# Designs tried in a protein design chat: VHH binders against SET domain-containing protein 9 (SETD9). Part 1

All scores and structures are predictions.

Target 1, 299 residues: SET domain-containing protein 9 (SETD9), of Homo sapiens (Human) (q8ne22)
Amino acid sequence: MPGRLLRGLWQRWRRYKYRFVPWIALNLSHNPRTLRYVPEESKDKVISDEDVLGTLLKVFQALFLNDFNKQSEILSMLPESVKSKYQDLLAVEHQGVKLLENRHQQQSTFKPEEILYKTLGFSVAQATSSLISAGKGVFVTKGLVPKGAVVSMYPGTVYQKYEPIFFQSIGNPFIFRCLDGVLIDGNDKGISKVVYRSCNGRDRLGPLKMSDSTWLTSEIHNPLAVGQYVNNCSNDRAANVCYQEFDVPAVFPIELKQYLPNIAYSYDKQSPLRCVVLVALRDINQGEELFSNYYTIVS
Positions, changes and structure headers below are counted from each chain's first letter, unless a header gives other numbers; antibody chains are not in Kabat numbers.
F, E and O are the ipSAE of ESMFold2-Fast, ESMFold2 and OpenDDE, as the mean of both directions, binder to target and target to binder. V2 is 0.75 times the mean of E and O plus 0.25 times the DockQ between their complexes.
[cut] marks letters that were taken out.
The coordinates of atoms that the task and the answers printed are left out; those that the model quotes come from them. Centres of patches stay.

## First folded at step 1 (VHH)

Design a01 (framework vhh_6fv0_2)
Fold by ESMFold2-Fast, scan of step 1:
Structure a01 (fold): chain B 299 residues (1-299), chain A 122 residues (1-122)
Amino acid sequence: as target 1 above (299 residues)
Amino acid sequence: QVQLQESGGGLVQPGGSLRLSCAASGFTFSSYAMYWVRQAPEKGLEWVSTISGSGGSTYYKDSVKGRFTVSRDNAKNTLYLQMNSLKPEDAAQYYCAKDLYYDSSGYPFDYRGQGTQVTVSS
């Protein structure tokens, strides 16, 4: 439950979300980066939902355990069924178990990009694109990305097809359109940033966050949350990644939701949270920039 | 995806020997360090041994050094613990466990199996 001030702000946002609905249709036609249609001969999904889920759980579990001393305090507010998953780790930590190499290290935790490398065998990060005037791009900074790997996630606020995006859609090239009409606003500035932060605050359970908001900052906690900066393929640059939609299942661990870089615009507990991942179309070597395959318009 | 299944436990007299095995699946076995941990009745988990992904480095709890030998067969996705000169204080449920990170060491394990029981008594 938000306080009086947050309730007032949320009511104002509800008024805005029902305004200017017709604008979204016009704005989407001017943002080819966010338009998508899968041809009949092409499958929508490159890998299974089970493979996507397995990858996300593996990475998020590693991030959680990397910061376990701080995360263990969040466990105090969670059900016994969740706490029991970590009882063995708590018992081992209490005994002071550690490898010889760890005794020589000054830092107690690893950087998120190092966790990604240790978990999947590669790391990715945003940097200045190889394309003239494109701004940011995403590069494989370490290791090898195998064909079929989840390389990144498209962060942002998730809007159902009946929900308007007026002010956030103006001049915004970071709105991704899903096949079913769901939109994801991955813009890291302006009103889009304010909207994401407000929704994050709305859904927070005390110290436990229901989504990752660090992709809006320079200190990113989920190193996969850079998908909005992946540039479109061109005549000179072939696509090496493809967008794939993924719905977060109800079974998803509550303590790991803090790493999901997406949040629903409307508070709805019955609909699954939509995420979008980028999947490798071929092996991608260290130093290569990611380029996405954008599909054409759907109605 | 990760599955670990221990076997080889049983009843042995003091001074006897047992060889424990752990069959692993659902991950690239050779990329992860593996652990043996144990839990005696009314006691917490106790670390026993660690082996690197390649098998080139091994570490042991002081009380088992010279008596226990950890090894692995990466072609068979199997981890072993050879236990010699067993003492009553070695009686416990023994678990194999996977390292937290891909090709990493220096952090606690993130998964363990169902365990195999070792009893030491005359």
Scores: ipSAE 0.000, ipTM 0.179, lowest interface PAE 16.8, mean pLDDT 77

Design a02 (framework vhh_6fv0_2)
Fold by ESMFold2-Fast, scan of step 1:
Structure a02 (fold): chain B 299 residues (1-299), chain A 120 residues (1-120)
Amino acid sequence: as target 1 above (299 residues)
Amino acid sequence: QVQLQESGGGLVQPGGSLRLSCAASGFTFSDYWMYWVRQAPEKGLEWVSTINSGGSSTYYKDSVKGRFTVSRDNAKNTLYLQMNSLKPEDAAQYYCARGEDFWSGYYDYRGQGTQVTVSS
């Protein structure tokens, strides 16, 4: 059949497309930040997946409750199993919330950075880096980061192996390469920004967003979504965080997906959503800048 | 069977020079990007330098730029790192590594390494 010949050409073309992206990136951009090697004898992960999940759920639940006046409208559209989790809070809201809102309408909720501090004991934010010509960096702005804490997330569009990432790869220093070949495009500009916004609009469930797009704006909702601005370690600036991959489990609460700063490029794939977190290698004090390494630490 | 074998390490005084070599076998060397990475006793694995498949493009860690030069001889399947003006902070086990793809995002094979010691 002629269709079999076309399948062979399509398979060859898919392999060619996969290899095309590296050639363009190599000629126009070099970013050693994406270089990662896991020694055969070392562990790929510093903390358990359960610890990562627990941290993300704790932060996202606090962000959800902080914005409950808006989130309660979304709950009316969700299954009873989700609504029942918040039944007590919905009952309180029906009993006179309007009277109190007028009193504090300008400061009715806490800023995301303050919620992060209240939940984890620290806060982080982007600012001008301590490195000459580095532009942005990420700093501990409040509190103390303990060793093993999730301090940041690497935002962006997730590309599976063999998915095309042509023009987004040109001159783009924010592409993170996972060990299995999955890519995350954390660029907040140009075509990368347009692609992320398009995917975010595609995946919504009515008024409920399935990913956070605010990391592309000046008003960030998930204060962890600054990982792409963390600078590389050097001899004068030792690494104090490392990258760790995390797959979002199927049981992740649907109402909290809006805080995940990652979205799959392909809608039709049933693979779990890949995220990348940055984990503290030591206790990090208030005022310190975060510096990442490119490799798994040996225990 | 992919093999990478480093040599040329040793003890040198501060300000001295060493030339590291990496002999590659079991694959078409001229098709791959190559890396030098190092690991000091009190630090994790650290990227040092990268060279493209044809040898026309080279990249360096800021702290070694101007002191180290990476090169390759595709006819001999050999990668080199010329290290000049060595400092105590350059003391480490140096590894040769092969790129899985043509970009610097990940390497798939690493050699046994060669030890560089800088002391008076």
Scores: ipSAE 0.000, ipTM 0.135, lowest interface PAE 18.7, mean pLDDT 77

Design a03 (framework vhh_6fv0_2)
Fold by ESMFold2-Fast, scan of step 1:
Structure a03 (fold): chain B 299 residues (1-299), chain A 120 residues (1-120)
Amino acid sequence: as target 1 above (299 residues)
Amino acid sequence: QVQLQESGGGLVQPGGSLRLSCAASGFTFSNYAMYWVRQAPEKGLEWVSTISDSGGYTYYKDSVKGRFTVSRDNAKNTLYLQMNSLKPEDAAQYYCAKEGYEWLDSFDYRGQGTQVTVSS
């Protein structure tokens, strides 16, 4: 590098160091939310993939059935192999529609948090953290979370290690780094929000959505999709949840994909969709805030 | 054997109209939702419209809403796409399709397509 260019760079760094690209890159690489370290002999999974899948299917199936009047429209667009699973309910729906033609339509549905409670025995939601200046946190709002329960999901756009993330990575505390280098961008604002919505629109088949985008709004349909707001543990706040990676299997029901709060950045990739769940390390009581164990890279 | 045969494409001026047809055979047409998808030069496959098995529900890509109308005649095993106020960005090979999301990367359930060109 010529000395003239080097001297100019040092002068600019000292005057505008907060706008300097190397400083931004260094800050991002040391962000706790982008670092994950698992001890050499430790298994990162607290529960089996089968337990994760079973829990997600149970919750998503309950959400689907709770909103069946609206979901029956989506079913009419799906293959017979999918429609046949709901044939009895579709017959009842046709009878219901016929009866409602003669009176004002009324729908009795539960809030997503109430469905979660009825399904798993607890509910969670984001609120102001108990930590000063932490902003948002996630709390058990009802019931009891038993040890080993899936208590939350980390929403966002999924980037493979070869995929560029660029501007949305700058100053973003909501990027989660998986063990294999996969990143999940759970930021609910700015360019991250635009990217997620763009990917959601790309993968949409009519009204059939291949991912949940409601975590970007004030009305969340999947009440588990609040994982990015879970704060790190500290000496005064012990971890009560742990992150666990999960790959969506090829046999995942297509009609339930609308509740998955993750989407791949690249449409053409044949790899399974990466999700991240938060699993309870102990029983967690109503009113408690969730704290995760973020692993740091050791030098 | 599932067969889908598209027709009705051609060259049209911006603002013009075309009506696409898809003749289906080899399956019970009235039991399946049908789709219109398109592929523009050097771009990926893009969903355009969906119609339910009965024709009671229809859905459209935002950019074609108000301009395109999908319909079906189950007695004739035929799917239609009425395209009005055509724009240069609508130029593509148009395909009808029988299956849901799983087929998008396989090409197995689409016809040969019909070419739509929008130019002066």
Scores: ipSAE 0.000, ipTM 0.278, lowest interface PAE 14.8, mean pLDDT 77

Design a04 (framework vhh_6fv0_2)
Fold by ESMFold2-Fast, scan of step 1:
Structure a04 (fold): chain B 299 residues (1-299), chain A 121 residues (1-121)
Amino acid sequence: as target 1 above (299 residues)
Amino acid sequence: QVQLQESGGGLVQPGGSLRLSCAASGFTFDDYAMYWVRQAPEKGLEWVSTISWSGGSTYYKDSVKGRFTVSRDNAKNTLYLQMNSLKPEDAAQYYCARAPYGDYELGMDVRGQGTQVTVSS
């Protein structure tokens, strides 16, 4: 069939991309748009790496404890130094009289959005954008976001500057570009979803997950993992958040890595995992939509 | 209003030469890698050549290496394809195309209307 033949040759041409990395790398060396339009004063980090890390650990620790009866099995495969942090809670799991109380407690666990509110004083969630013809947006659903707060994370597969990202980037509005050329593919559909799940399965150690994959589902475990749905600022909508790059330190608690909504595309990497957070540029009230400014990114 | 307009196609005998041009408008031409792609009768689109944003790097389909030369004049917003030693299998509609901006991605963001190349003996 003519139509089938044309599509077959087009698909072969698209697959050819994987063989053409050197010219793509040369094109990337020119890609000056972010650099040309980023003022030097806007390249500085809004908050410290210590503040980002502290916030993430606080939220992830609260999520871990909220689901402790299921998480206690993960601790059995970890070193004694990790298990010792949870000794009191592990003792409760071992007693018959306490098993009945634990069963009752499981019915009383909080939703992730409520844990976020209890931990940071606010909640965020995706909903229909206030902009006409814009699909999704992200709103402060409860509480008050103070200036300098981490309000969201940009989920997705992390590609280094030399790694191929071909089919996933065609018509994909959810590719985030870091200043050093690292990309994050936050698309929750199609081939992007398959790639993330494949990487998640590759890195899994028995019951221990090394990344959060629930942002790809309707049951989100890390309520921060909605950053790809934050709309860009415009003349009619001023930015109230900015993107900030963050590298996960080597000392990050292994039992909490399951809440990181990012995974490296390459298995053989020894470098830190890149994450991107969204940070409040001002106090943001309940009911307000988040709008981002790419020109406040730093690395 | 991004536009690409090809010209320079025509009828040539095997072993002959043609120079194709592509006039670009409506965007910053020197920010983009550019492609030449072709479509022969009863065939799909076939990639022929790529040139980087500066013109410093060029790449070719194996069957055209040594015969075709891609170049660009960023001051004139024009892309060129010099075709030498043309073969009957080179007969096709030739299109210029713009690479997507800012990605590792190949893809075709914008394509022209094409110029017909006929090679007959």
Scores: ipSAE 0.000, ipTM 0.121, lowest interface PAE 18.1, mean pLDDT 76

Design a05 (framework vhh_6fv0_2)
Fold by ESMFold2-Fast, scan of step 1:
Structure a05 (fold): chain B 299 residues (1-299), chain A 122 residues (1-122)
Amino acid sequence: as target 1 above (299 residues)
Amino acid sequence: QVQLQESGGGLVQPGGSLRLSCAASGFTFSSYEMYWVRQAPEKGLEWVSTISSSGSTIYYKDSVKGRFTVSRDNAKNTLYLQMNSLKPEDAAQYYCATSPEYSYGLEAFDIRGQGTQVTVSS
């Protein structure tokens, strides 16, 4: 007969049988990530939540300003308190249009990866992995990544532990498991892609997007949103990044939410939005591929 | 090729009944667990029921328990969902699915059928 601790687990299993226990059972033989033990030391945060937030706001702000001519249209629909932050830039833009009166004037817009480089001192992108049969990997394409830097984000739909994640779990190696049981489905194909786009449409406020969906396309707006393509470490390839969970504060600039590559599955939840970042464990040189330790994914 | 084809959906009054069917081909149906899931407009996918390969172990979503009955006919490679006492909240596109062992990547998603629409008029 089971002991007290085992009885507690059995009660939880029985309670969830009719909603998502079949999902858990379904996943056990397909996804090796869900079977892995997480060592105690991998639960520790490498950098503070304030450092994560500061980095994300810095990058998102730079992306917003780089595309200001298009973003100013969104600002016209936001509260005065938000528009006031950009008043000087709005005045310059209006004056520029009025003075030049030339339909052939080009917008000064850099590629997202160049903005990342100008903002953090490095850039990353997905490419064919150095590992045989791994498919995609993530590389430092320019600059130097210092130890403790946020180098990417794990995009995808966020599921609370009480929420069903059935079809999306079938043969899907891109489901990240957080320590508290929250899941992030970072698969860019099939039903996972449809679910993310549905949630993005649900939360949209007219032209204002509440999450980034461009990681599902060839034209990525947030260059950090490549974390699902980072491969597992091996004897030949030591881990140089680790996963760190991060909750988006309730007070977050509404105009920058469009760059968050995560969205809640449930509309009615009061929980903060969960994100996952990848943090450098050492200095990483230009040309190096990123490798994580998949043992940080809890089963 | 693995193929799943749902049928039996339609428009029904609250309190009415419908029987959904799923015709499976391209794999050994009797060796795999089968599932019913649904998606209402502007909502995410929702698991409804599971049935083991033999049909002896069955699970239901709490809100459909006692109203829905899943069954299978391994000789005919067909999965069924009998839906009784239908509520407006049950209106959705219904899909059947299976779980092939050791399947990875894009091919795992190709086992999902086209779905069948269930509408419950007020």
Scores: ipSAE 0.000, ipTM 0.092, lowest interface PAE 23.0, mean pLDDT 74

Design a06 (framework vhh_6fv0_2)
Fold by ESMFold2-Fast, scan of step 1:
Structure a06 (fold): chain B 299 residues (1-299), chain A 121 residues (1-121)
Amino acid sequence: as target 1 above (299 residues)
Amino acid sequence: QVQLQESGGGLVQPGGSLRLSCAASGFTFSTYGMYWVRQAPEKGLEWVSTISYSGSNTYYKDSVKGRFTVSRDNAKNTLYLQMNSLKPEDAAQYYCARDQIYEFSGDLDYRGQGTQVTVSS
């Protein structure tokens, strides 16, 4: 934490910002902003929370082991039982050799998209949409996505029901609305980007990052963190994925939080971290674009 | 049910050669990277080689580079390890393993009993 003066100012600002919540809420209700709403038929959970957790842990553990030689500072902060677990897992991996041709190749043994493919049997990435009017879309770049698979995550700053988001909501098509009123701001530009980076820096524990910020860059570490670019379905493009809300459990490994592409706006940590995953409604083949059942209200 | 069955081990003199095979079943072999690991008597598990799902990328422990070659036949669901110029320190039980990092708990995700390689003169 900052010095006593800055901590005092932060606590005062925190109290002060909550005084604006009623005004901001009223303004949003009278002047609707760009928000994503999921139709009723797409609000039910397709897979269990245990299946979501299992998938995320499987992918994140694979990413962690792929970059293990760069995790030494994080490992030094972990309990001996956790360190022992990773050392045992590494005994069956590339313990003796890392192939490097120059310092730029020291990033990892495999690219994140390749790790995703090896781990789940498919990979996804953002590219120019097949829709004439849309900029970006998300495609299955490799493999086969089976029905019920977690194919993507919706990155961004998580705002609780009554937290102020007014300024970031103006002209922002990347705000996702959860069933309970929680909002996720997945915009990779402007004030939204600054807010996410600020929260990431706030929650850092030495070398331990509490969230992934690389989805804001061209060098994405969590290849699932592209969900905000999934386009809405239409008469010509049927939905093949749906949104599913997921709360990160307290048991979630601290060393893997660096791969979670979501962070709470509020420092008080009163609630579990909300994430949103996209789940396949059918088998999706290589080369297909992802389309979700949702609509955007535009002001 | 995932099953991996190793074969091809045996007794050779230093400088000899052996070809190990691993027959895979119960999963889509062509979508997984595969490993060869070994364990000498009274020693821990040691990584030997890795091959990507397509066979395009291969990696080796420094002490076996230039002597061992890993390969795969996805049509036959079979993994191979060609071992040339064998040394006494290569003597071990050899196992093949599937690239299932999340499901590991310090143990290899393999179903076979391994195949023993002995190098002595």
Scores: ipSAE 0.000, ipTM 0.125, lowest interface PAE 16.5, mean pLDDT 75

Design a07 (framework vhh_6fv0_2)
Fold by ESMFold2-Fast, scan of step 1:
Structure a07 (fold): chain B 299 residues (1-299), chain A 121 residues (1-121)
Amino acid sequence: as target 1 above (299 residues)
Amino acid sequence: QVQLQESGGGLVQPGGSLRLSCAASGFTFSSYWMYWVRQAPEKGLEWVSTINTGGSSTYYKDSVKGRFTVSRDNAKNTLYLQMNSLKPEDAAQYYCARGSLTKYYSHFDYRGQGTQVTVSS
């Protein structure tokens, strides 16, 4: 049961939090690890929250319509307020072809990265980095990324300041630190993977998923969800993207939340879901690797 | 250059049959969803049928279901519409149309010049 696992971890932390603080400090001082870090002085957003939202909705709507046969089955089980948005596509007969054209074009067997290309004019994917010791990197595989475009998202479980992330943080280079102390664990293996899947199973509205878990698999559904593999800039590689924090607004369409590659560790309706996007600092050509302007803390 | 050329229209009596063809050239036909649309005089453009890239999925306007069958031959770059049990209401100019690969929220990328179907005694 996913709720049982998370409750167990939270209960252990609450029971032993004061007892574990000294051991955590000792382990951190003697166990070198890296965290992705946005400096506290970095408060400037490259693009507006409205531009981020518009881009995500455009891509997610295209993904939704691309597999509409599957999505229409889910819609039939949702409230009329959601189902009514798609009545023109579900109706028995249409006089115009505009909405039907969009539905039929998007009910092809197009890969997610091809949908991304069709909606934003570019596609991205992970591959072996151009940096000799970096392992994976993220490349523009098709098209042109214009300055100011949302080019990727940082997937993973979102932890508030005082939530237990200790075991997941050991030797994990995929933890992103936000300015307010919120952490995002984008590791696709081990305990981090189990935690994300448990949260994903917890947060459902009947047949509707509230977050994307496919970034944990070989068949990624949201092609933007590769941000954790973007490498730091270096002396040989200038930064061409930067991290920007984004809070999912309350008005976000519920049927599109399945494409958000982030989930809160604790279910809290008082706080919006934190996401992190990567935004292009310049035009980026096909074949170029993405490099972020962020700092890595070794601790 | 993209070209779509429809043929097979004509005059038919109610209850009769016609087979429309659309010869496509100037693009990779097998990579595109294809559409049949029609327009009667002084009426709006009306969607009739859709077929996916491989021909495995077909969609129809409800008033033509069971009477019309869309198909395609990717080796011959040709789209077909078999029309059976034709009604006076089916009389229109019939167009073959190509779906846009880069503009999901707009109309067809390209449309042919059409072929006229007339249904009368």
Scores: ipSAE 0.000, ipTM 0.122, lowest interface PAE 16.4, mean pLDDT 76

Design a08 (framework vhh_6fv0_2)
Fold by ESMFold2-Fast, scan of step 1:
Structure a08 (fold): chain B 299 residues (1-299), chain A 121 residues (1-121)
Amino acid sequence: as target 1 above (299 residues)
Amino acid sequence: QVQLQESGGGLVQPGGSLRLSCAASGFTFSRYAMYWVRQAPEKGLEWVSTISGSGDSTYYKDSVKGRFTVSRDNAKNTLYLQMNSLKPEDAAQYYCAKVWDTSSEYYFDYRGQGTQVTVSS
C-alpha cells in the first residue's frame, strides 16, 4: 500500500528532524562538505572558558573604547551599572574640556585589525587561500599567535537541535555542527544572510545592537569574525588551530554584545548563546595560513 | 516591586490610530530608557521603539518610522506610543519594558501584561 509507506517515511522524518540535522539527510549524497567530523581529541577544551571569556572581553572592550565617541551617544540608554563604569573616564576628560577638545581633533581611531594587534599581539584576516581548490582562507597578517590564543570566532545564526534548518542548509558548506547538535550557519550569502540580519533586527534595542552583523560586509568591526573561512588540514597542511565551543555567560556586559558575531534563531531565554572560537595549537607566525583539525567526511 | 501596566489597545481598521500608555512604578522612571516591544501570534518578540530617560532621544524600528511616535511624562511615570496609519502587520500584543540594572543575558528587566492591538479589514 503506498499510503502505508508514505506514513512510515513521514513518521521517521518527524523523529529525524528533532533528533538529527535535516541537512545531513538532504545533502549527504549531493554535498559531502555539509557533513563535518571533529576528532575525539578535539572534543576536549584546549583552554578554559574563563580564558575564552577574558580574551573576548579584552578585545571587545578595546574595540568599544576605540569607538567611544560614537558609543557615548548610547550611554544614556544603558543600565546605571554600565554608565557608572565609564563615568570616571568622562569625568577625567571633563576636567580638561578645552584640552580634550583639542586632543579629540588630533586623535585618530584605529582600524579593528590594528586594535586586535595592540590587544593580543597579532592580527588575522581573510584572503585568497594558499590551496588551489579553496577560495578564501584566513592568515596571520601581523605579529605572532602564541599557543593557546583565541585567533578567530565562527560567526553566524545559532540553531538548537530541535529547530528546523531546511532551505539555509541546502548546498551550504558553512554550517558548523557542535557536539551537542547545535548548529551555526556562517554563510555570508543568500537566505542565511537574510536570516541573520532579521534576527539581529529582532533583538536590537534602539541604537544598541545585541550582535555583530558587520561580518556580512566588507567592513568588519570584529576582526575575529572570520572563522568560517578557515580551511581543513590535509596531508600537506597540518592543523594549527582547533574549534572550541563557548557559551556566553550571564555576566557578559550588555554594551559589548554588539561585537558577538552570533545570534540565536529563536528568542529563547532558557539557553545561553553558543559561540565557537578557534584556538591556536602551536605558535603561528606572521604570513601563515590557519588550518583547522575539523574534517569534512567525503564519500 | 517593579510594575508596568499597559493600556490603550483595541480593534481598528487599516489606516486607523491608537495611543498606548504604560504606567510605571517601583523604580526611578526618569533614570531608565523605556522600550515598546510587540509579539504577533506565532512570532517572536520584536522591538518597536526606544526613548531615553530624559526623553531627548527616540529610536524606531524601520517599518514604523514616520507612523509611530514614542513619548514620556516623567512627572506622571507614564510612557506613550502614538500609532498612526496602522497596517495589518502591526497587529500584536504590545508590551512596555525597561532594561536590567546590571549587564544580564536577559535584555528586559520587566515586561507588563501587554495590551492587544488588532487591525482588521
Scores: ipSAE 0.011, ipTM 0.463, lowest interface PAE 8.9, mean pLDDT 78

Design a09 (framework vhh_6fv0_2)
Fold by ESMFold2-Fast, scan of step 1:
Structure a09 (fold): chain B 299 residues (1-299), chain A 123 residues (1-123)
Amino acid sequence: as target 1 above (299 residues)
Amino acid sequence: QVQLQESGGGLVQPGGSLRLSCAASGFTFSSYDMYWVRQAPEKGLEWVSTISTGGGSTYYKDSVKGRFTVSRDNAKNTLYLQMNSLKPEDAAQYYCARETYDILTGPYYMDVRGQGTQVTVSS
């Protein structure tokens, strides 16, 4: 019996549950996003689905209204139940004077990060990580994040368990595995980027986009869509956020779906769209970097 | 030795109910998503249901939604399928299977499958 070292390793191993082990010959490196640490006593969710939905609707509604000049044209092609919600704003817009020479008028049109601050009391953005050689990270750039807040979303193409995902899985550290085997490919380059854009373009004959593709660009429209750049915790960097799965309900407003940074790989409409949010485990101060573990024990 | 043993099949009239059980041994049951699959005469294997490791997420074939309920008891290493409002089209050999998602083999790749339990629906 080799004492404390083996006992410690055995206890750690007994507390870990690996969700996905890549045994595919063409994928020779493990992917930390698909190899989730799940303690036996852990809970699936930190906040209610109603809290997640309420947060997303609040932010997306504010983004929609901030961009109303573009959105008003799309509204004319949508069902009356959707148009009636905005009819007062449509009436005002036709009489509105475009005062671009007015400094105050120009300042009233907010950047996405400013909308996030106005709606939730904080803003987040990607930047160079505080970890040496880690590349990108996500920081609280303004305000204070309260415990239990939705701080980010994990963007990408959603694959059901039985859907083929092959070339995009090779060397890809941005594939997130959900508890039910659903995968989200949040890679912003290569074949993963092409697949997401292709899926987003499927409904191009319709007047409204059903997902956000701007997370693939430098000009992000949904400021929450940076979750794939959140780094894992370490011994000197404690986790301050955790992953939580969320299914988009059937009653989700159609005009706001354009801000969802996820799209299903197939045309199968029978399952709700899976999203993943990152939820604050404690109050997070301005200037702090977000750190997740593979799965965080709640309470 | 990894084993899966199904039970609970039998003859039932249309509209009747059956509860299938699958006893797992030789592996850490709580670490795997589990399948129910079925095979009717002259048909291929058909996916019926999936349950996540903790039971928090369940998925069903459209034709069985609202009629079938999958559940699991990790303390007993047992998987269940409650089948209500059975139809003649549900008659098949039912198998439980340990999931291994292998993108090279695609859907229905199963690392281990049991011997099955027969479900017959007739008047």
Scores: ipSAE 0.000, ipTM 0.107, lowest interface PAE 19.9, mean pLDDT 75

